VHH binders against Chlorophyllide a oxygenase, chloroplastic (CAO). Designs and how they scored, part 13

Target 1, 101 residues: Chlorophyllide a oxygenase, chloroplastic (CAO), of Arabidopsis thaliana (Mouse-ear cress) (q9mba1r221to321)
Amino acid sequence: WYPVAFTADLKHDTMVPIECFEQPWVIFRGEDGKPGCVRNTCAHRACPLDLGTVNEGRIQCPYHGWEYSTDGECKKMPSTKLLKVKIKSLPCLEQEGMIWI
Below, E stands for the ipSAE of ESMFold2; O stands for the ipSAE of OpenDDE; V2 stands for 0.75 times the mean of E and O plus 0.25 times the DockQ between their complexes.

## First folded at step 9 (VHH; framework vhh_gefurulimab)

Design j3 (from i1 with D108M; at its last look DockQ between E and O 0.25; V2 from the best seeds 0.00; counts 0 for: pae O 9.2 > 2)
Fold by OpenDDE, look of step 9:
Structure j3 (fold): chain B 101 residues (1-101), chain A 122 residues (1-122)
Amino acid sequence: as target 1 above (101 residues)
Amino acid sequence: EVQLVESGGGLVKPGGSLRLSCAASGFTFSSYAMAWFRQAPGKEREFVSAITGSGDTIYADSVKGRFTISRDNAKNSLYLQMNSLRAEDTAVYYCAAQEEYIYFRSDMYDYWGQGTLVTVSS
């Protein structure tokens, strides 16, 4: 486990992009308020997700509105049939004022 | 070692059909989304089709209704049935792998095959 962000920086409507394992990731809070960590790349057109918004515990891609939960599962695909699609996710926990992955 | 090996390419006439195969090894095939890309001479590599581990499929508009992607997880194999082939389908076709998501951008795929040439000509 590695500390990668401060709890104080992770609000319900904020995201924290990080670089880990030579890849871009983004941390945000899910519906349950718990932090999650997913790839900072939309499965659709590879847009950075941290450029979008956090909506009700899901991060939304600013390009086409695809939304992902903290486990990386795509929950919304506007204007198309929702497919079973996930992006990579990492275990994430909050402890001692820090977010850990 | 991860390997993706395409086969099935060849010369066909317009309106003809081909079936491409991709044999995968060195990774847990069923856990990966698979895709076909193609690159014509002098052109950029473009997305053709993808299929998730669960079997969900997506197609480029240019091949919808003509191409069908499928997979056999037991055989670690990916397929592309190409019907009603056109001259503009001429390209090297590549098999690509990533985890359970579908990217339209080729640079996001983890593994690639060497490609198989498909030539559609009268």
Scores: ipSAE 0.012, ipTM 0.282, lowest interface PAE 9.2, mean pLDDT 90
Fold by ESMFold2, look of step 9:
Structure j3 (fold): chain B 101 residues (1-101), chain A 122 residues (1-122)
Amino acid sequence: as target 1 above (101 residues)
Amino acid sequence: EVQLVESGGGLVKPGGSLRLSCAASGFTFSSYAMAWFRQAPGKEREFVSAITGSGDTIYADSVKGRFTISRDNAKNSLYLQMNSLRAEDTAVYYCAAQEEYIYFRSDMYDYWGQGTLVTVSS
């Protein structure tokens, strides 16, 4: 396990971008309040997700509004039929004031 | 043992057509998302198209309108119909499989075919 963020930095509507394993990731809280870690790259157009917003436990890409849950599953595609699309996620836990991946 | 075997590559003039096939075995074909990637010399593999187990399709912008992905679950086969071919389409084309979900990055797929070469040249 690697510590990558402080619990205090992760609010209900914020995100923490990190670089780990030579790849960009973003950490945010899901609907259950638990942290998740997903690739910081929208599946649609490779837009960095940390440029978007977190709303009710989903991170929304600013480009076309695709939304992802903390397990990386795309939950909304505003202008098209929702397809089974996923981005990479990492195991993520919160312990002793830190977020770990 | 999972196997994916591509076929149908060859040499074709610009504006021509080819149909690629991928024969699959060793898994429940209908439960897998299937994808085509391609790799030109000196470049990384890039996403071309994918199809879910339920038949929904996605295409890279560079091939949309020219390429058609399809699957035949009775034959455990994936196809890519390539029309209006251009020199930029020259690459080794790979069949890939992953359970349930489409991924746009090649490093998310564990099952790959050997590739079939498509050359578009005069």
Scores: ipSAE 0.178, ipTM 0.624, lowest interface PAE 4.8, mean pLDDT 86
ESMFold2 (binder alone), look of step 9: mean pLDDT 89; pTM 0.908

Design j4 (from i1 with S106A; at its last look DockQ between E and O 0.81; V2 from the best seeds 0.55)
Fold by ESMFold2, look of step 9:
Structure j4 (fold): chain B 101 residues (1-101), chain A 122 residues (1-122)
Amino acid sequence: as target 1 above (101 residues)
Amino acid sequence: EVQLVESGGGLVKPGGSLRLSCAASGFTFSSYAMAWFRQAPGKEREFVSAITGSGDTIYADSVKGRFTISRDNAKNSLYLQMNSLRAEDTAVYYCAAQEEYIYFRADDYDYWGQGTLVTVSS
């Protein structure tokens, strides 16, 4: 496990971009309030997700509005039929005032 | 033991057609998303097309309207019908498999075939 962010910096509508394992990741809280960690790259056009928003436990890419839950599953594709698409996620836990991956 | 074995590559002239096949074994084929990737010399492996276990398809913009992905779950086989081929389609084509979901990045697929070479040249 690696500590990568402070609990106090992760509110339910914010995100924390990090670099770990030679890849960009972003941490945000899901609908249950628990942190999740997904690759900081939208599946559609590789737009960094940290340029978008977090609403109701989903991170939304600003490019075409694709939304992802904390497990990386795409939950909304505004202009097309929703298909079973995922981006990579990492195990993520909150302990000792820190977020760990 | 998981195996994916591609076949059907070869040399064709621009405007021609080829049909690639991928025979799968060692996993429950119908539960996996299947994908084709390709790698041209000096380039990274790139997404071509994918199909879910239920038959929903996605295509890279560069191949839409020319390539058709399909699968036969009874035969554990994945196919790519390639029409209107262009020189820029020249690459080694790989089949890949991942449980349930389509990923656009090659790094996120667990299983790979050895590749089959497609050369489009006049």
Scores: ipSAE 0.444, ipTM 0.764, lowest interface PAE 1.5, mean pLDDT 87
Fold by OpenDDE, look of step 9:
Structure j4 (fold): chain B 101 residues (1-101), chain A 122 residues (1-122)
Amino acid sequence: as target 1 above (101 residues)
Amino acid sequence: EVQLVESGGGLVKPGGSLRLSCAASGFTFSSYAMAWFRQAPGKEREFVSAITGSGDTIYADSVKGRFTISRDNAKNSLYLQMNSLRAEDTAVYYCAAQEEYIYFRADDYDYWGQGTLVTVSS
């Protein structure tokens, strides 16, 4: 486990982009308030997700509105049938004022 | 040990057809999402099509209407029927496997075949 962000920086409607394992990731809070860490790249058109918004515990891509939960599962595909699509996620926990992955 | 073995590649003329196969072993095939990717020389590996264990399919825009992905869970096999082939379809085609979810990025798939070359040329 490695500390990668401060709890104080991770509000319900904020995101914290990080670099880890030579890949971009983004941390945000899920519907349950727990932090999650997913790839900072939308599965659809590779848009950085940290450019979007956090809506009710889901991170929304600003390009086409695809939304992902903290486990990386796509929960919304506007204007198309929702498919069982996912992006990679990392285990994430909050402890001692820090977010850990 | 997970193994994916592609076959069916070859040389075809524009407008021609090919059927690729991918034989899978070493994992519970029916529980995995399967995908086809392709990589042309000097280009990045790009998503072609994918199918979930339950049969949901998706295609890249460039192949939609021309390619058909299918699977036979009883035979642990993945297929790609490629019709109306174009020169720009020339690439090494790879079979990829991951958990029950479809991924559009190559680096999100854990298992890969060795690839099979498809050349479309007049």
Scores: ipSAE 0.494, ipTM 0.772, lowest interface PAE 0.8, mean pLDDT 95
ESMFold2 (binder alone), look of step 9: mean pLDDT 89; pTM 0.903

Design j5 (from i1 with S106P; at its last look DockQ between E and O 0.71; V2 from the best seeds 0.53)
Fold by OpenDDE, look of step 9:
Structure j5 (fold): chain B 101 residues (1-101), chain A 122 residues (1-122)
Amino acid sequence: as target 1 above (101 residues)
Amino acid sequence: EVQLVESGGGLVKPGGSLRLSCAASGFTFSSYAMAWFRQAPGKEREFVSAITGSGDTIYADSVKGRFTISRDNAKNSLYLQMNSLRAEDTAVYYCAAQEEYIYFRPDDYDYWGQGTLVTVSS
């Protein structure tokens, strides 16, 4: 486990982009308020997700509005059938004022 | 040991057809999402099609209506029927496997085959 962000920086409507394992990731809070860490790349057309918004515990891509939960599962595909699509996620926990992955 | 072995590639003329196969072993095939990717020389590996364990399919826009992905869980096999082939379809085609979810990015797949070359030329 490695600390990668401060709890204070992770509000319900904010995101914290990080780089880990030579890949871009983004941390945000899910519906349950717990932090999640997913790839900072939308599955659709690789748009950085940290450029979007956090809506009710889901991160929304600003490009086409695809939304992902903290486990990386796509929960919304506007204007198309929702498919069983996912992006990679990392285990994430909050402890001692820090976000850990 | 996980193994994916593609076959069926070859040389075809524009408008022709090919059927690719991918033989999988070393994992519970039916629990995995399977995908085809392709990579042309000097280009990035791109998503072609994917199918979940339950048979849910998706296609890249460039191949929609021409390619059909299918699977036979009893045979641990993945297929790609390619019709109306075009010169721009020329690439090495790769079979990829991951969890039950479909991924569009190649770096999100853990398992890959060695690839099979498809050349479309007049």
Scores: ipSAE 0.506, ipTM 0.775, lowest interface PAE 0.8, mean pLDDT 95
Fold by ESMFold2, look of step 9:
Structure j5 (fold): chain B 101 residues (1-101), chain A 122 residues (1-122)
Amino acid sequence: as target 1 above (101 residues)
Amino acid sequence: EVQLVESGGGLVKPGGSLRLSCAASGFTFSSYAMAWFRQAPGKEREFVSAITGSGDTIYADSVKGRFTISRDNAKNSLYLQMNSLRAEDTAVYYCAAQEEYIYFRPDDYDYWGQGTLVTVSS
């Protein structure tokens, strides 16, 4: 496990971008309040997700508004039929005042 | 145990058509999303098209309207009908599989075929 962020920095509407395992990731809280970690790249157009927003446990890409849950599943595709699309996610654990991946 | 075997590649003139097949074994085919990727000389492997177990499809912009992906779950087979072929379509075409969800990155697919060469030249 690697500590990558402080619990206090991760609120319901914020995100913490990190670089780990030679790839960009972003950490945010799901609807259940638990942290999740997904690749910091929208499946649509490869836009960095940390340029977007977190709303009600989903991270939204600013380009075309695709939304992802903490397990990487795309939950909304504005203007198109929702398809079964995912981005990579990592296991994420909150302990000892920190977020671990 | 898991195998994906592509076939149907060959030499074709611009404007022509070709149909690729991918025979799958070693997993429950209907539970997997299937995809085609391609790799042109000197380039990285790129997404072409994908289809879910239930038949929903996605295409790269460069092939939309010209290529049609399909699957036959009874035959454990994936197909790519390629029409109106162009020189830029020249590549090795790969069949890939991942459980349930479509991914756009090659790194996220667990299973791959060995590829079939498609050459579009006059």
Scores: ipSAE 0.430, ipTM 0.758, lowest interface PAE 1.6, mean pLDDT 88
ESMFold2 (binder alone), look of step 9: mean pLDDT 89; pTM 0.907

Design j6 (from i1 with D107E; at its last look DockQ between E and O 0.65; V2 from the best seeds 0.46)
Fold by OpenDDE, look of step 9:
Structure j6 (fold): chain B 101 residues (1-101), chain A 122 residues (1-122)
Amino acid sequence: as target 1 above (101 residues)
Amino acid sequence: EVQLVESGGGLVKPGGSLRLSCAASGFTFSSYAMAWFRQAPGKEREFVSAITGSGDTIYADSVKGRFTISRDNAKNSLYLQMNSLRAEDTAVYYCAAQEEYIYFRSEDYDYWGQGTLVTVSS
């Protein structure tokens, strides 16, 4: 486990982009308020997700509005059938004022 | 040991057809989403098609209507029927496996085959 962000920086409507394992990731709070960490790349057309918004515990791509939960599962695909699509996620926990992955 | 072995590649003329196969072993095939990727010389590997264990399919726009992905869980096999082939379809085609979800990014797949070459030329 490695600390990668401060709890204070991770509000319900904010995101914290990070680089780990030579890949871009983004941390945000899920519907349950717990932090999650997913790839900072939309499955649709590789748009950085940290450019979007956090809506009710899901991160929304600003390009086409695809939404992902903290486990990386796509929960919304506007104007198309929702498919079983996912992006990579990392285990994430909050402890001692820090977000850990 | 996980193994994916592609076959069926070859040389075809534009407008022709090929059927690729991928034989999988070393994991519970039916529990995995399977995908085809391709890489042309000097280009990045790109998503072609994917299918979940439950049969949900998706295609890249460039192959939609021409390619059909399918699977036979009893045979641990993945297929790609390629019709109306074009010169721009020329590439090494790779079979990939991941969790029971579709991924569009190649780096998100854990298992890969060695690839099979498809050449479309007049």
Scores: ipSAE 0.380, ipTM 0.737, lowest interface PAE 1.2, mean pLDDT 94
Fold by ESMFold2, look of step 9:
Structure j6 (fold): chain B 101 residues (1-101), chain A 122 residues (1-122)
Amino acid sequence: as target 1 above (101 residues)
Amino acid sequence: EVQLVESGGGLVKPGGSLRLSCAASGFTFSSYAMAWFRQAPGKEREFVSAITGSGDTIYADSVKGRFTISRDNAKNSLYLQMNSLRAEDTAVYYCAAQEEYIYFRSEDYDYWGQGTLVTVSS
């Protein structure tokens, strides 16, 4: 496990971009309030997800509005049929005032 | 043992067509998303197209309208019809598989073929 953020930095509508394992990641809270960690790259156009928003447990890419849950599954594709698409996620937990991956 | 075997590569003139095939074995083919990637010399492997177990398709912008991905679940086979070929399509083409979901990054696929070379030149 690696500590990568403080609990206080992660609100329900915010995100924390990090670089770890030589890849960009972003941490945000799911609907259940638990943190998740996904690759900071939208599947559709490779847009950094931290340029978007977090609403009700989903991170939304600003380019075409694709939304992802904390396990990396794409949950919404606004202008097309929802397909089974994922981005990479990492195990993520919250302990001792910190977020770990 | 999982095995993916590509075939159908070769030399073709610009504007020509080729059809690639990928024969799959060792897993429940209909449960897997299948994808084509390609790698030109000195470049990173890049996404070309993918198809879900149920037949829904996605294409990279550079090939949309020219390439058609398809699968035959009864024959455990994946296909790529390549039309209107251009010199920049020259690459080794790889078949890849991952359970259920399409990924756009090559590092997220568990199973790979050995590749088939496509050369587009006069």
Scores: ipSAE 0.423, ipTM 0.756, lowest interface PAE 1.7, mean pLDDT 87
ESMFold2 (binder alone), look of step 9: mean pLDDT 89; pTM 0.907

## First folded at step 10 (VHH; framework vhh_gefurulimab)

Design k1 (from i1 with F104Y; at its last look DockQ between E and O 0.89; V2 from the best seeds 0.56)
Fold by OpenDDE, look of step 10:
Structure k1 (fold): chain B 101 residues (1-101), chain A 122 residues (1-122)
Amino acid sequence: as target 1 above (101 residues)
Amino acid sequence: EVQLVESGGGLVKPGGSLRLSCAASGFTFSSYAMAWFRQAPGKEREFVSAITGSGDTIYADSVKGRFTISRDNAKNSLYLQMNSLRAEDTAVYYCAAQEEYIYYRSDDYDYWGQGTLVTVSS
């Protein structure tokens, strides 16, 4: 486990982009308030997700509105049938005022 | 041992059709999302199409309306019907497998075939 962000910086409606293992990731809080860490790249058109918003525990891509939960599963595709699409996620926990992955 | 074996590649003229097959073994085929990727010379491997275990399909914009992905779980086979082929479709086409979910990134698929060459040329 590695500390990558401060708890204080991770609000319910904020994201924390990070670089880890030479890959871009983004940290946000899920619907249950627990932190998650997913690829900072939308599956649809590879748009950085940290450019979007956090809506009720899901990060929304600003390009076409695809939303992802903290496990990386796509939960919303506004203009099409929802398919079983996913982006990679990392185990993430909150402890001692820090977010760890 | 997991194996994915592509076939059906070849030389075809622009506007022609080709059907690719991927024979899978060594895993529970019906539980996996299957995908086609392609890689042209000097270019990165790119997503072409994918199909979930339940049969939901998705396509890259560049092939939408021309390509059709399908699967036969009884035969552990994946197919790609390619119609109205264009020169820019020339590439090595790869079959990929990942459990449950579709991914658009190639590095997120665990299993790959050796590829089959598709050449579209006048």
Scores: ipSAE 0.496, ipTM 0.773, lowest interface PAE 0.8, mean pLDDT 95
Fold by ESMFold2, look of step 10:
Order: C-alpha cells, then structure tokens, then sequence
Structure k1 (fold): chain B 101 residues (1-101), chain A 122 residues (1-122)
C-alpha cells in the first residue's frame, strides 16, 4: 500500500489527482463516502477527469459529460445510449488519516 | 485454458474487403466483451471496435461506417467485416477479451490472440 493523500483533503465534491505506477489517477469519494481511485482519463475522448466535477459520488468528464463511479464503471453517457464501458480502477483504502492505494 | 485465434488476414487492394474471424475457447463466451485492436509497424496498439456479450457495439471514428463487428455466441466466434479498406488500415489485427465491460485501452484486456496481418496495397 502507498499513502497518496490526506483524508482531510478529500471532501465529497473534490478530487485529488495523483501520478502513481507511471499513470495518471484521480481519487474521489463515492456515494457511500468511501474513497475510490480511477484512471484520470475519460474513456470517450481521453479527457483528463480532474478537469471535471464530482457530483453525488460520480466523477463527470467536462467534455461530453460521461460519469463514472469509484469502481470505474461509466454510469451516464448523456448524448448516447448507455453502454457497458469501464475505466481502470485501483483498490483504495482510508486509514490513519490517509488515503492509500 | 483461454485461447483466442484470429484468421482471415491477407493482402487486399485499396477499396477492397476482408472478413476477420476470432475463435474463442476456455471461457463463457457470451459473458465477455470482445474487441478488435490493430497495430501498425512502429505504432502503439489502437482500438478498432468492441462488442458486448449482448451485442452492443462501439467503433473507433476512423473505421465507423466501413467496419462491422459481430459475434456468434453459439459458435464462440467474433467477426470483423472490413469494407472500403485503405492503406492506413494496414496492421496486425488482434482479438481481445475482457469480462462484461468494454475498455478502450489495450492494457486493460486480459486475453489476446496472436494477431492476423492485413495488408492494403496496390
């Protein structure tokens, strides 16, 4: 496990972008309040997700509004039929005032 | 043991057509999303098309309208009908599989075939 962020910095509407394992990731809180970690790249057009927003436990890409839950599943595709699409996620743990990957 | 075996590659002139096949074994085919990727010499593997177990399809913009992905779950087979072929379509084409969901990145797929070469040249 690697500590990558402080618990206090991760609020319900914020995201923490990180570089780990030579890839860009972003940490945000799900609807249950638990942290999750997904690749910081929208599946649709590869837009960095940290340029978007977190709404009700889902991170929204600013380009076409695709939304992802903390497990990486795409939950909304505003202009098309929702298809079974995912982006990679990592295990994510909150303990001892820190967020761990 | 999971196996994916591509076939149907060859030499074709610009504007021509080819049909690729991928025979799958060693897993419950209907529960997997299937994808085609291609890799031209000196380039990264790139997404071509994918199909869910239920038959929903996605295409890269560069092939939309020219390529058609399909699957036959009774035959454990994946197909790619390639029409209006261009020189830029020259590549090794790979079949890939992942449980349930489509991914656009090649490094998110666990199972791969060995590839079949498609050459588009006069």
Amino acid sequence: as target 1 above (101 residues)
Amino acid sequence: EVQLVESGGGLVKPGGSLRLSCAASGFTFSSYAMAWFRQAPGKEREFVSAITGSGDTIYADSVKGRFTISRDNAKNSLYLQMNSLRAEDTAVYYCAAQEEYIYYRSDDYDYWGQGTLVTVSS
Scores: ipSAE 0.407, ipTM 0.753, lowest interface PAE 1.9, mean pLDDT 88
ESMFold2 (binder alone), look of step 10: mean pLDDT 89; pTM 0.899

Design k2 (from i1 with I58M; at its last look DockQ between E and O 0.85; V2 from the best seeds 0.54)
Fold by ESMFold2, look of step 10:
Structure k2 (fold): chain B 101 residues (1-101), chain A 122 residues (1-122)
Amino acid sequence: as target 1 above (101 residues)
Amino acid sequence: EVQLVESGGGLVKPGGSLRLSCAASGFTFSSYAMAWFRQAPGKEREFVSAITGSGDTMYADSVKGRFTISRDNAKNSLYLQMNSLRAEDTAVYYCAAQEEYIYFRSDDYDYWGQGTLVTVSS
C-alpha cells in the first residue's frame, strides 16, 4: 500500500489527481462515501478526468460527458448507447487519516 | 490454459480486403469482451475494434466503415473483416480478451494472441 492523499483533502465533490506507478490516476469519493482510484484518462478521447467534475459519486469527463464509478465502469454515455466499457481502477482504502492505493 | 491464435494476415494491395480470424480456447468465450489491436513498426499498440459477449461493437475512428468485427460464440472465434485497406493499416494485428468489459488500452487486457501480420503495399 502507498499513502497518496490526506482524508481531509478528499471532499464529496473533489478529485485528487496523482501520478503513481508511472501512470496518471485520480481519486474521488463514490456514492457510498468511500474513496476510489481510477486511471485519469477518459476511455473515449483520453481526456484527463481531473478536468471534469464529481457528481453523486461519479466522475464525469468534460469532453463528452462519459461518467465513471469508482470501480472504473462507465455508467453514462450521453450521446450514444451505453456499452460495457471500463477504465482501470486500483484498490483504494481510507485509514489513519490517509488514502492508500 | 487460455489460448488465442490469430490467422488470415498477408500481403494485399491498397483497396484490397482481408479477413482475420482468432480462435479462442480455455475460457467461457461468450462471457468475454474481445478486441483487435494493431501495432505498426515504431508505434505503440493501438485499439482497432472490440465486441462484447452480447455482440455490441466499437471501432476506432480510423477504421469505421471499412472494418467489421464479429464473433461466433458457438465456434469460439473472433473475426475482423478489413475492406478498403490502406498503407496506413500495415501492422501486426492482435486479438485480445478481457472478462465482460471493453477497454481501450492494451495494458488492460489479460489475454493476447501472437499476432498476424498485415502488409498493405503496392
Scores: ipSAE 0.428, ipTM 0.755, lowest interface PAE 1.7, mean pLDDT 87
Fold by OpenDDE, look of step 10:
Structure k2 (fold): chain B 101 residues (1-101), chain A 122 residues (1-122)
Amino acid sequence: as target 1 above (101 residues)
Amino acid sequence: EVQLVESGGGLVKPGGSLRLSCAASGFTFSSYAMAWFRQAPGKEREFVSAITGSGDTMYADSVKGRFTISRDNAKNSLYLQMNSLRAEDTAVYYCAAQEEYIYFRSDDYDYWGQGTLVTVSS
């Protein structure tokens, strides 16, 4: 486990982009308030997700509105049938005022 | 041991058709999302199409309306029907497998075939 962000910086409607293992990731809080860490790249058209918003525990791509939960599963595909699409996620926990991955 | 073996590649003229197959073994095929990727010379590997275990399909914009992905779980086989082929479709086509979910990035798939070459040329 590695500390990558401060708890204080991770509000319910904020994101913390990080780089880990030479890949872009983004940290946000899920619906249950627990932190998650997913790839900072939308599966649809590779838009950085940290450019979007956190809506009710899901990160929303500003390009076409695809939403992802903290496990990386796509939960919303506007105007299309929702398919079982996923982006990579990392285990994430909050402890001692820090977010760890 | 997981194995994916592509076949059906070849030389075809523009406007022609080709059907690729991927024979899978070593895993519970029906539980996996299957995908086709392709890589042209000097280019990055790109997503072509995918199909979930339940049969939901997705296509890259460049092949939508021309390519059809399908699967036969009884035969542990994945297919790609390619119609109205274009020169820009020339590439090595790869079969990939990932449990349950479709991924658009090649580095998110754990299992790959050796690829089959498709050449579209007049």
Scores: ipSAE 0.438, ipTM 0.751, lowest interface PAE 0.9, mean pLDDT 94
ESMFold2 (binder alone), look of step 10: mean pLDDT 87; pTM 0.888

Design k3 (from i1 with Q98W; at its last look DockQ between E and O 0.80; V2 from the best seeds 0.46)
Fold by OpenDDE, look of step 10:
Structure k3 (fold): chain B 101 residues (1-101), chain A 122 residues (1-122)
Amino acid sequence: as target 1 above (101 residues)
Amino acid sequence: EVQLVESGGGLVKPGGSLRLSCAASGFTFSSYAMAWFRQAPGKEREFVSAITGSGDTIYADSVKGRFTISRDNAKNSLYLQMNSLRAEDTAVYYCAAWEEYIYFRSDDYDYWGQGTLVTVSS
């Protein structure tokens, strides 16, 4: 575990992009308010997710509106049938004023 | 041991058709999402199509309307019907498997076949 962001910077509607393991990741708060960390790349067309918004605990890709939960599962595919699609996630916890992965 | 074995590749003219097969073993096939990827010379491996255990399908934009993914759980087989083939479809095609979810990135799959070469040329 190592700290990657401040708790104060992670609001319910904000994201914190980070580099970890030579890959882009993004941190945001889920529906339960707990932080999650998923790949900063939409499964659909590889758009950076940190360019989008956090909506009710899900990050939404600005390109086509795909939404992901903190576990990386896609929860919304606008204008199409929702498929069981996922992006990678990392364990994430909040402690001592910091977000850790 | 999980094994995926692709077949059906070959040389075909533009506009032609080809059907790829992937024979799976070593896991409960019906419970897995299956995918096709392809890699052209000098390019990164890219997503082509996937099918869930329940039969839902998804396609890359570049192959949509031309390719059809299907599966036969009784035969532990995955298929890719490729119609209206183009030169840019030339690649080694790979079969991939994952337990529950579809991933669009090749580095997220652990199980791969050896690949089968598809060459589209006049």
Scores: ipSAE 0.312, ipTM 0.670, lowest interface PAE 1.2, mean pLDDT 93
Fold by ESMFold2, look of step 10:
Structure k3 (fold): chain B 101 residues (1-101), chain A 122 residues (1-122)
Amino acid sequence: as target 1 above (101 residues)
Amino acid sequence: EVQLVESGGGLVKPGGSLRLSCAASGFTFSSYAMAWFRQAPGKEREFVSAITGSGDTIYADSVKGRFTISRDNAKNSLYLQMNSLRAEDTAVYYCAAWEEYIYFRSDDYDYWGQGTLVTVSS
C-alpha cells in the first residue's frame, strides 16, 4: 500500500490527481463517502478526468459528460446508449488520516 | 488455460476486404466483452472495435462504417469484417478479452492472441 493523499484534502466534490505506477490516476469520493482511484483518462476521448467535476459520487468528464463510479464503471453516456464500459480502478482505502492505494 | 487464436490476415490491395477470425477457449465466451486492437510498426497498440456478450458494438472513429465486428457465441468465435481497406490499416491485429466490460486501453486486457498480420499495399 502507498499513501498518496491526505484525508483532509479529499472532500465530496473534489478530486486529487496523482501520478503513481508510471500512470496518471485521480482520487475522488463515491456516494458512500469512501475514496476510489481511477485512471485519469476518460474512456471516450482520453480527456483528463481531473478537468471535470465530481457530482454525487461520480466523476464527470467535461468533454461529453460521461460519468464514472469509483470502481471505474461508466454510469452515464449522455448522448448515446449506455454500454458496459469501464476505466481501470485501483484498490483504495482511507486509514490513519491518509488515502492509500 | 485461456487461448485466443487469430486468423485471416494477409496481403490485400487498397479498397479490398478481409475477414479476421478469433477462436477462443478456456473461459465462458458469452460472458465476456471481446475486442480487436491493432499495432502498426513502431507504434502503440490501438483500439479498433469491441463487442459485449449481448452484442452491443463500439468502433474507433477511424474504422467506423468500414469495419464490422461480430461474434458467434455457439462457436466461441469473434470476427472482424474489414472493407474499404487503406494503407493506414496495415498492422498486426490482436484479439483481446478480460471481463464483461469494454476497456479502450490495451493495458487493461489480460487475455491476448498472438496476432495476425494485415498488409494493405499496392
Scores: ipSAE 0.391, ipTM 0.738, lowest interface PAE 1.9, mean pLDDT 86
ESMFold2 (binder alone), look of step 10: mean pLDDT 83; pTM 0.837

